# VHH binders against UDP-D-glucose 4,6-dehydratase (TGDS): the designs that were tried, part 5

Target 1, 355 residues: UDP-D-glucose 4,6-dehydratase (TGDS), of Bos taurus (Bovine) (a6qlw2)
Amino acid sequence: MSVAGRAESLGPPDSFAKRVLVTGGAGFIASHMIVSLVEDYPNYMIINLDKLDYCASLKNLETISNKQNYKFIQGDICDSHFVKLLFETEKIDIVLHFAAQTHVDLSFVRAFEFTYVNVYGTHVLVSAAHEARVEKFIYVSTDEVYGGSLDKEFDESSPKQPTNPYASSKAAAECFVQSYWEQYKFPVVITRSSNVYGPHQYPEKVIPKFISLLQHNRKCCIHGTGLQTRNFLYATDVVEAFLTVLKKGKPGEIYNIGTNFEMSVLQLAKELIQLIKETNSESEMENWVDYVDDRPTNDMRYPMKSEKIHGLGWRPKVPWKEGIKKTIEWYRENFHNWKNAEKALEPFPVQPPFV

## First folded at step 18 (VHH; from e1 with V34M D62V V64E)

Design h1
Fold by OpenDDE, look of step 19:
Structure h1 (fold): chain B 355 residues (1-355), chain A 124 residues (1-124)
Amino acid sequence: as target 1 above (355 residues)
Amino acid sequence: DVQLVESGGGLVQPGGSLRLSCAASGRTFSRYFMGWFRQAPGKEREFIGAISGSGGNTYYAVSEKGRFTISRDNSKNTLYLQMNSLRPEDTAVYYCATDYWGKIWYKSKSYDYWGQGTLVTVSS
């Protein structure tokens, strides 16, 4: 009497409530977003699409790499065939589009690459998302699309006046994304954030670069006078903003994600020197600063109004003193998470690592 | 402590020119950004312009661009404001200031040290 082992019917594949595609997920902000989504939304399948460029690191996602509701896919958003296949196979419900070339300095040297990745790539992605009838498409833009202003604060209705190739590419991509809303009422939402700082950022941007330089007993390289100011948001606050927009953002709308915390590059350098070198001596601080040529165009500041997203219940929470200390500590241990991170510490112009 | 002393103020006719000076003492002059501000009676202090420590970069308020020129002589620890095509509305106390931290340099609250100011009166 042969005991026919009852093949336990593997229950229906664990049906996730939603499938979320996050592009650029091995990058900075997007990696934080993915970690947050995977940890806080176990009923969502999070699909990370990244081409793994020079600034990307899968180490940013190490904490969630083995989670059941997380999937990594290596690919290029500029590959239209791949993107189409991705949407056909992964049954994506929501798209968070972070993938972009973002280094402003590089955009002056490799402007067409920025156009290709940020504009053409975005167009490919939003088109595929539309065809797949995605429920929500969030495009992550930047405050730089407004251009620089000394006194005027920009709201979401302010005209786009980008002054550099990066900002131009981001602005152009917005136009394509918005056109899908206008033409098809495809549910797009655009966000425009201030500068973001925190762990997982490739050390080519001002904060991680200065931190890393100082931690390696090198001088901060200030472009021009260092009088230009930026508004800085901590990474977790920005993630909360995206979550807010994901939940409450209205299709067809734009949301500024800003902060009142503003600091000049010079002030930033001095504060980081004080924190990292543990000095209050003015003379000593000056020994850790070097000045280099300015960018071809360098906006003085990007003031924004954020009342719209405040209306959704979001506000930044992490104080600068707390966020920057956490950031400094992270880079002490994680500077080498990227290949050739030392190259990022060189003064501009730095030739991009040949992909 | 940094001391700043403005000079060169006075009465000038509309359309006239005036050059203000600011003498700095106490610290290495070339290390600091310097700015010019003015305050008219009953009005808030307004930003005119600023210059980098080396003198290589200057910034101006939009309203003053082209009429006013800021320069410095680091060998003399002196900041200058050349004012041309003066108007009655330019009547104010003019202040020089130093900015060590390089905060929001177009805002008066960001500057660390101030002079006593010099009065400029533009009148026919």
Scores: ipSAE 0.034, ipTM 0.503, lowest interface PAE 2.8, mean pLDDT 89
Fold by OpenDDE, look of step 18:
Structure h1 (fold): chain B 355 residues (1-355), chain A 124 residues (1-124)
Amino acid sequence: as target 1 above (355 residues)
Amino acid sequence: DVQLVESGGGLVQPGGSLRLSCAASGRTFSRYFMGWFRQAPGKEREFIGAISGSGGNTYYAVSEKGRFTISRDNSKNTLYLQMNSLRPEDTAVYYCATDYWGKIWYKSKSYDYWGQGTLVTVSS
């Protein structure tokens, strides 16, 4: 029985102080954002636009699904006619654009899809938002647009040097978003976040994948040496960053959302093995790790400066030990929230990049 | 416990070359990720480069790329640092380190075992 969420007749659009469109809201970070907005801003109408791709789950939004200030709309940002109609009918004031193809490994195989969704889709959306005279448009980008660095930390003025198709598509989309500021002074803000972890993430990314593999008595698959490091932010901290940017972010500006917490993939695997398998034995830990071929391009690290957003009063708050425990616990109960979650646990076939 | 012993340091003229060695104890040398660091007087310890257990992957600090080469011989439990085109600013105590955990491999605090160091002096 397809729980077709009955679009209950939301009161007249005039009853809400603001109408916020969140794209990709059935995804990971965006779902947390929507939940936060709906709960904390009862006078805002929150409109979730999602096409419900393989990594999306409406279960991520179950806690707010019946709220009066929440509306779900299934649709594709690449459908220009639909998007135009959406803006005309829903009277959108603010846009938070999270919708994207995000799996880096997949981007090597399906690069054109990433271009289409992330670049063309974003262009369609920002164009429609501009025509509708939206008061603020936040584009959610990634630290990967800077490319990899061992020694240099990236600030918001650092050049974009993406090294994979995903990052390239996100960087290209930034250019389009920024162009609307340059040309029209359309109030866009771009964010570039470090890696985010927490509940609601489809288990194809490193943290949810390793957690899920281990919880299913499978080995962690390390790409290459596993020495590449990532900075990890807990989902709630990132949401607070977006809220901060929403309230205090200046139009036309870019904000890095980073953390000083950094960990290698190998270390991550070992820590998760310790936590999930409850072992401190090095020999035993080794039994839970397999090494596979590396990605065609794999940046070693993405160090970022976040002083700019710090100036707005934001800091990460959730310690790693707390956040990762909560995350592990969540996946024990919620792994099957996605129909194809088991497929995500399979090693990604290393295919030569479609150049 | 893994013991590391550096050797090969000494006085060298600018533009000269030097090869450092690090002998490691233990039977599982090939399992350890190993790195080279140096510390000049009054400066912080800085990362030079690292090599995977198998020797298949090497990593270098940007400043040292092309001038220094790290290698290892697992049959001899020995790590090497080939330094070419040495400069006075390369004067430092050079340390080898091993990291079993694989934390942040370019940071000294992440390594589990250290040698005593070997002094390299580059002077005319």
Scores: ipSAE 0.219, ipTM 0.677, lowest interface PAE 1.8, mean pLDDT 90
Fold by ESMFold2, look of step 21:
Structure h1 (fold): chain B 355 residues (1-355), chain A 124 residues (1-124)
Amino acid sequence: as target 1 above (355 residues)
Amino acid sequence: DVQLVESGGGLVQPGGSLRLSCAASGRTFSRYFMGWFRQAPGKEREFIGAISGSGGNTYYAVSEKGRFTISRDNSKNTLYLQMNSLRPEDTAVYYCATDYWGKIWYKSKSYDYWGQGTLVTVSS
């Protein structure tokens, strides 16, 4: 039985219409994408490639882990020999490239790791995908490549001006991906999304961190004044955007995936305190906030126009009130989704880069 | 269901050369990631090198770099190990192994199918 089951996966599975590689699939956004693809496209084989770093959890995929059209492969996109072999054997038709290092504060301390994973790893992957004649390659980038702005919204033609090593690594990776379109007409598409929130996000990021701190009777740690704002997209809305781009996105194009919903870090803390501590007392809410040293670079806003993807028929549909309640409930039941999740609750002190 | 048969082992003088073959029975040889391992008496199997299904990429243990060459002929369903500059410490049973998925290629536990082995003796 076990040899026969493994042997049936040795050749091209003639019963599947497409084979889709999703890198970083045990992570936050990509796990929602995999669940959606596996459940809604049973005629597609969905291949999850993940090295299982500290932000990843195979628990994110447990509801579909036994489906016939799902496969997990543990591996590192930075291993060029492994990646070449993967494309040689798996007959991949479509690549959704999510794997990245994403923590901005860590990118100031561990910048070379971000370059290695985000730039080198992406270049390895797109080169192998091109050699294998993959029919579509979607690179998942970020609104942070534009840099901060207080007064202008960025569209896809706006110049990239990243202000931190994470954003710089994503911008550099975009250049490698786009060069394959320019030189070879390799069918790449780049997406740049606002911040995403929802279940499965490792609680080092601001929304799950504040939720988890408050649920453990600890204060929200505000870096600096807390006046910086971010646009927040719920996870299922961003999955629908990726599906829209997969079906209707034009090769060589870039699509902003954004929302007009915007909130400062301090406003976020206050709303979460109200919801989780069930209080409207201003003096009580103020006691749930602590201030810590700011990080080296702290863009105030990343405003982004999304008219291009609106023209493909996508708009965010999940209201903040609904999305945040689902998120709070998920973390109440799933804080230990990651090994040693308590580590994520500590503030991240950063040495000033100007000393 | 895949069977692997090594051949070409034997006695060779130090400094000599030997070419091992691994014949694969079955229809899927060209899709197989193949490896060579060896095992001296009382020791664990140790990795020598590996080759992709197409033959386009090879991997070698650091200690064997430059002395050993792995190749394959997919039309004959055969994997080869060319060993040069042999030394008495190369005395071992040599195994070919395969894994269709190309997992962790330097780990013996990652290989699903193994040959019976062929003895190489380097006598000083």
Scores: ipSAE 0.000, ipTM 0.101, lowest interface PAE 22.8, mean pLDDT 83

Design h1
Fold by ESMFold2, look of step 19:
Structure h1 (fold): chain B 355 residues (1-355), chain A 124 residues (1-124)
Amino acid sequence: as target 1 above (355 residues)
Amino acid sequence: DVQLVESGGGLVQPGGSLRLSCAASGRTFSRYFMGWFRQAPGKEREFIGAISGSGGNTYYAVSEKGRFTISRDNSKNTLYLQMNSLRPEDTAVYYCATDYWGKIWYKSKSYDYWGQGTLVTVSS
């Protein structure tokens, strides 16, 4: 399903073997993927498409921004005319679709915006990619589509039972993406990952939020009981998983990208307090935690099995102790990576303007 | 520095009910996340359910849904387990446990303080 001649027509020297579109590339996970692709695959042209919302930062790409095999295009995947023109002009071979709205708390107050971006935007993109005959389309989804469970682990054959608007929008988008395989054998692959952490994550998410609060001498604000647990996967491990799926993933298939590492929000706070405030005193650590009322509820756990991707030769390699220390160090120097990062630290969700 | 003492175990006929108590002493009880576990001979400790420090949230193992109820009275520093419709396979030593930080609350390794246990025997 490769279009063998497209990359070779791009000009001398270094005619590109493949042209890869990465949506959401100024965001968290996708920026790590772009950096890896640009540095390690100089014969691929890497095209970053991003709308540049509040979670995005072109600083995430600074180390590769001037490379000859990198190109940034500002645009909105929801603009179908723009997306059609993009595929006509850039001769895209591979699509890695990361662009999404991802904040679960915001999805309860801005639910229609999540539907528009995550469902409609994905449909526009996969339709244009199919028309342009791209050779591979990777849709990046989430373990939250399975819904929560206390003791049952989900594999890729388990039904989707999403319980919040964010997860629902991702599950719906998966259905549109998969339908192109079923109808046309368009080579799509879906990935569902555990929560990812690391540098470049906008600090509204729990790990960077707690790190940033503690580094600014503020308490960790626990929403609700703090008993919910999540599996956390380090950013470089997830990049390796996407590379593995890109090389070895079968068209039409779904791959869980997970880890057996699991932690409650309260235990996370404890460990971050120990590392950042350099204390093991239980009474001292209690001074760094406050509780706030939780408006919407969320699932307690998202347990999943990752045997399919293990069969492709991928497993997480970065231990929590190593990954979290690197993450803490990055936020110490880079809190101002985003223009209004301080707004991410508010103890309660702020009602955003209707867009 | 928390001490936990279970009571209320004993012999019960199948289909019967028992109410277990766990008396706590030491640091402020209302701050602690509490759990109930059981251990049959030769088996690992098995999670039954857990309750937040405020008592506002309860969580149960799937196998125990609908038969067991966890509650707490923070004014008396006491945790309770009401067990109904008891079966012979419920025979075990029952433990209460606590943890301030609410780690992985369904796993026994996440709890810092344990009681000595109370035996429940379900036999006709």
Scores: ipSAE 0.011, ipTM 0.484, lowest interface PAE 9.2, mean pLDDT 85

## First folded at step 19 (VHH)

Design i1 (from h1 with R27F T28K)
Fold by OpenDDE, fold request of step 20:
Structure i1 (fold): chain B 355 residues (1-355), chain A 124 residues (1-124)
Amino acid sequence: as target 1 above (355 residues)
Amino acid sequence: DVQLVESGGGLVQPGGSLRLSCAASGFKFSRYFMGWFRQAPGKEREFIGAISGSGGNTYYAVSEKGRFTISRDNSKNTLYLQMNSLRPEDTAVYYCATDYWGKIWYKSKSYDYWGQGTLVTVSS
């Protein structure tokens, strides 16, 4: 007598508590954010919007690609009609806006593209979100909007003084986002983070580029003297910061997401050489470094105060030694997750493709 | 403001039944997971079970499976816990909680709002 196990009728798909739109989700930080949201928030529907540009990889999301509370939509935030339709159909409650052109070196060459994507695209998105009465809109900005400083630490009230086209575009986009708060009390929150490192980053930025170069027995290309310093946060720590802001961040407020860990580009190169090439010889280390011309504008430091977000209970946790090791290991196996990743390893400026 | 108010606790004999209620206000009740927890004196808070916003899905701790039933009436913004075959070991303060942020439902830390609790005492 075959006990026919009564298939418990899967009741109508339970409505998700919240629907979260994450733009740029096939990118770096946003992919970590999506993975975290999907895994840790099963009652949230996570909608990934990405246009799948050269630096995007769906492999970053492979671990959650089949989850029921995850949806990928290919699209461009600069397409106002598409974005409007998206909000009408997907009933978005929360927006996390990560999508941007972010390569600073490229911004000097393609400045208008950065303006178009980062400013116009953000304007389209925040407008649509406002019309859709989204309950929270988080705009992801950068510490570079403050401009460079040698000694002064910037807080959230410090004026924006960007020195490169990327930072300028991000700063301009902030103005649009903030204007919706000022005019409509639309619940926007702006974050300004230090440099982020970790898995899933396209290898055009300093850390993944140096790692990849060295792993391919190529030299690190240092711009100028390499004495410029950056503060580096590990990807998981930054995700936790965004989660903190999502939960506790006040509408209309700005939150710096910084760290006290600071390193020069030169020191970074040396440390990576030591780790990857397993050498402690200074002479040998020099063999893995090339110096190239500096950027047209290269700020020496971006020091920030992060007391505001600390007050919300967030602090960075992952030590550099741990984070960088994990990062190095990841790139050893995942460098080819992007189409034409080798192109990212070319020294900048990239000679315009001969049309 | 989110408010959760438990009721229905009291003294019951072993083998008895009790139905707890949790009145919810200050949020769209039907959208959110609701959970029941209990805490006995000197013990950690224990997960009993949870129910989805629509009421279509219920989840229970392995230890409580079959004895306890969670339900909800979204029209009344009320969560219920039906407890059957009660034992002295079930003596605890019972708490209603909402998973407002949609976190992992089986972890107490994932729940954002809690009621004050209602005491259930199982004794002969």
Scores: ipSAE 0.008, ipTM 0.299, lowest interface PAE 10.5, mean pLDDT 89
Fold by ESMFold2, fold request of step 20:
Structure i1 (fold): chain B 355 residues (1-355), chain A 124 residues (1-124)
Amino acid sequence: as target 1 above (355 residues)
Amino acid sequence: DVQLVESGGGLVQPGGSLRLSCAASGFKFSRYFMGWFRQAPGKEREFIGAISGSGGNTYYAVSEKGRFTISRDNSKNTLYLQMNSLRPEDTAVYYCATDYWGKIWYKSKSYDYWGQGTLVTVSS
């Protein structure tokens, strides 16, 4: 891969129509967003800010790394001096804030780290963006802020009732972001997404983990019943949702980005075994799972209504069968996208990630 | 091959209790989750609750929390439903069900195997 972001030099800031900061851009969802922005908006300068943690890879950006409208800056949003200097020197017009610690199981072990990165880091960033008079700030949140429900579907007016430290940190960060709208009418928008899958996802999460385990002839480990379900959105559908919110989202508003497609962990394992091991034999498929009967620590469902973003003209377009096939093929050829990809297959001390 | 047989239904007075059983055969009972459903006349099957293969995790419909208890005895291949504080609206045919792969477990269409049902009538 190339260290393209450090070598590229572009003309003066005023030579582009807009300058867009994307935090966490070497990560999963944000890298797809950057590729789309760089390719489709050549008159925008796209600035990728990432500290390059273990989940990040500059390989996610190889196809656009040499473009004149792309720039990589390595840095930490928790460094308030660095962030202030960044806004002073790069003349940023739009912020897309993806950077976060996202692993729910780790949030029970490293809770203060999640508070530091997700809450303090977001507060530093939104404060600096406000001082720099950024014209739009999009904060990327999660459907987990609502808490779980078996029968109630959440809309954007539903109260936040987070049930784990990851979701709590995102909910707290939302409060800081919203306070800048309430106090100053700073043009923030919050998005709350269902779980996302696709290429570039570090394989500690359930879909890429099961894919990678099976492709390495190892069993899927099912903790508890595997009955918890999640809604899964394909990465390109989510990028289109963010582009829709960027173009049409109203300041101060919150937009759910969801799908009616829902799958349990057990059904996911079955489908991946069928697709990857090319078998429909129940006895063979049972040999590809390993059960650990344990009490679940996470909510069973995060049901969410998405009528607001449907009103902006967005709906998911990629069917599960198409999206999962593309995802399986990508990991078959790109498992080493991350330096230490094999470590993602190791168990965690609390519980393996479910989604 | 797979067989599920409910028993223990009958007539009971309001406020009473009843224990249903579901005898299972033809599969490795302890490896699969089980569910209880009920169906009142003219209505769709309604989810009551589910239990893990080991019995360590139980899940209940919100309306049934606190009144109904699901348990299983893996040595006897039997699933149980203890129903307390029964009301006339609990009158229904009660079914046990199982699914090998744990689809959307609160939906009746996700279960591949069903018992024939046992009638519970709550009336004075």
Scores: ipSAE 0.000, ipTM 0.433, lowest interface PAE 10.8, mean pLDDT 85
Fold by ESMFold2, fold request of step 20:
Structure i1 (fold): chain B 355 residues (1-355), chain A 124 residues (1-124)
Amino acid sequence: as target 1 above (355 residues)
Amino acid sequence: DVQLVESGGGLVQPGGSLRLSCAASGFKFSRYFMGWFRQAPGKEREFIGAISGSGGNTYYAVSEKGRFTISRDNSKNTLYLQMNSLRPEDTAVYYCATDYWGKIWYKSKSYDYWGQGTLVTVSS
C-alpha cells in the first residue's frame, strides 16, 4: 500500500517530484488549471509562463500566488533563445501548452500575428521540450480545426478542414506537434475542446461579452442572424478533462473534449437577457438585442464526438443553469479584472475600403 | 548512494524470451526516469527504451517494434525489460540507467547513473 519513509526537506528546483510548465497561465482556461494543480499537487512545482497580453491577468492567480510550489515567469514562447534557456534552467518534466491567440474575428485582421504566435511559437516550444526530454507535452487545440458541419459529428480521426485563420493556425501547429511523435516518439498529446466559458474569460468572447454588455445596460450585438450554434463547456469541467488526459492519455493520441450542450447565439442572448434583466417579456427582450452585418465567414456548427475521453472516465458534470449563474455573478463583481476591460465591449471595426 | 543492479541475463535460444530486472537503491525510485540500453561487442551503447517515474509513459527504439516491453514496480524499486522473439543480434550486455530529469530520453548522455550490466547471449 504505502512506502515507508520520512519527510524530505524541500530545497531548490530538484526537491519537487515533478516540474510542470503551463504556458498562457495568466489567461482563461490555463489559470483554472494552475490553481487546481497548485492546490492539489503541493509536491509539484507549477511554472506559469505568460507574456501578459491584453487577455491575461495575474489576478486570475491571486489565491495561489504566494504558494511555495508556484512560480511566474514572464516571457514569450516565440523567443527561441529564452525558451531554450528556460528548459535548461527549470528542469521541466511536463508541458501544458495553452498560450495562443484565440479570437476568430481578430484572426481575419491580424492573420500573420496568429501564424507567428500559434505556429512558430508552438514549434519553438515543442522543439525545446523534446531536446529537454520532457515526459509529456499536451497541446491544447480546438474543435474548429475540423471545420463546420450541419449533419456530421467529427471524431478524432476526421480530417482537419479549418475555415478561418485562427483554426488554420491551430491546425498547422498540431502538425508540428504531431511530427515530434512521428519522428521521435516524443510523448505529445493533443486535445481539441468545444468553446469554454466561465470566470477569467476576457469579455471579447460571446458569453462574457453579452453578460458584460447587459450588466452595463447595453444591448447584445448580434452579427448576422445569430442562428449559428456552439457547444459550451464550463471551465471546471475542462480542467478535469485536462487532468484526466494528463493521467490516462496515451502518447501520440488526440482527445476531443466536448459536450452535447449546444446553443445558438440568439438563444444565448435571450437566456442572458432573462437572467440579467429579470424579464420574460418578448417585447422587452427585443429591446436588448441589436443586429449588425456579418462580414467574416462563420461556421454554423462544430459538432464532435467525445467517446475517447469518455472511455477514460471523464464527462462534463456542470449543468448550464449552474455554470452560467456562477459566471454571471463573477462578472458582476470582477469586470475590472483586466486593466482595459471596457475595450472588449467596443464594436468590431470593419476594414477599409468597404465592399 | 545510487545503485543499479541488473539481473536475469544468460543463455537463451533464438525465438525465446527473457526477462531482465534492475534493482534500484539509494534514491526515490518513483521520481526517476529509467532507461534500458545495450552494448554489443565493438559497438556503441544503443538505446532500447525508457519509462517515466510514474510508469505511465514508455518509449521504445523503432528497431524493437513491439518485441520488448518496459515496466516498473515502484513498490519494489525494480525496473523490468521483457524481451520476446530474441535473435542472435540481440546478444549484448544490457544496462539500466536513470536520471532525475530524463532529458533526451534516447541518448545515453542524458542519464547520470548506470548499472554494471548483465550479459544476454542468444545462441545459434
Scores: ipSAE 0.000, ipTM 0.092, lowest interface PAE 24.2, mean pLDDT 84

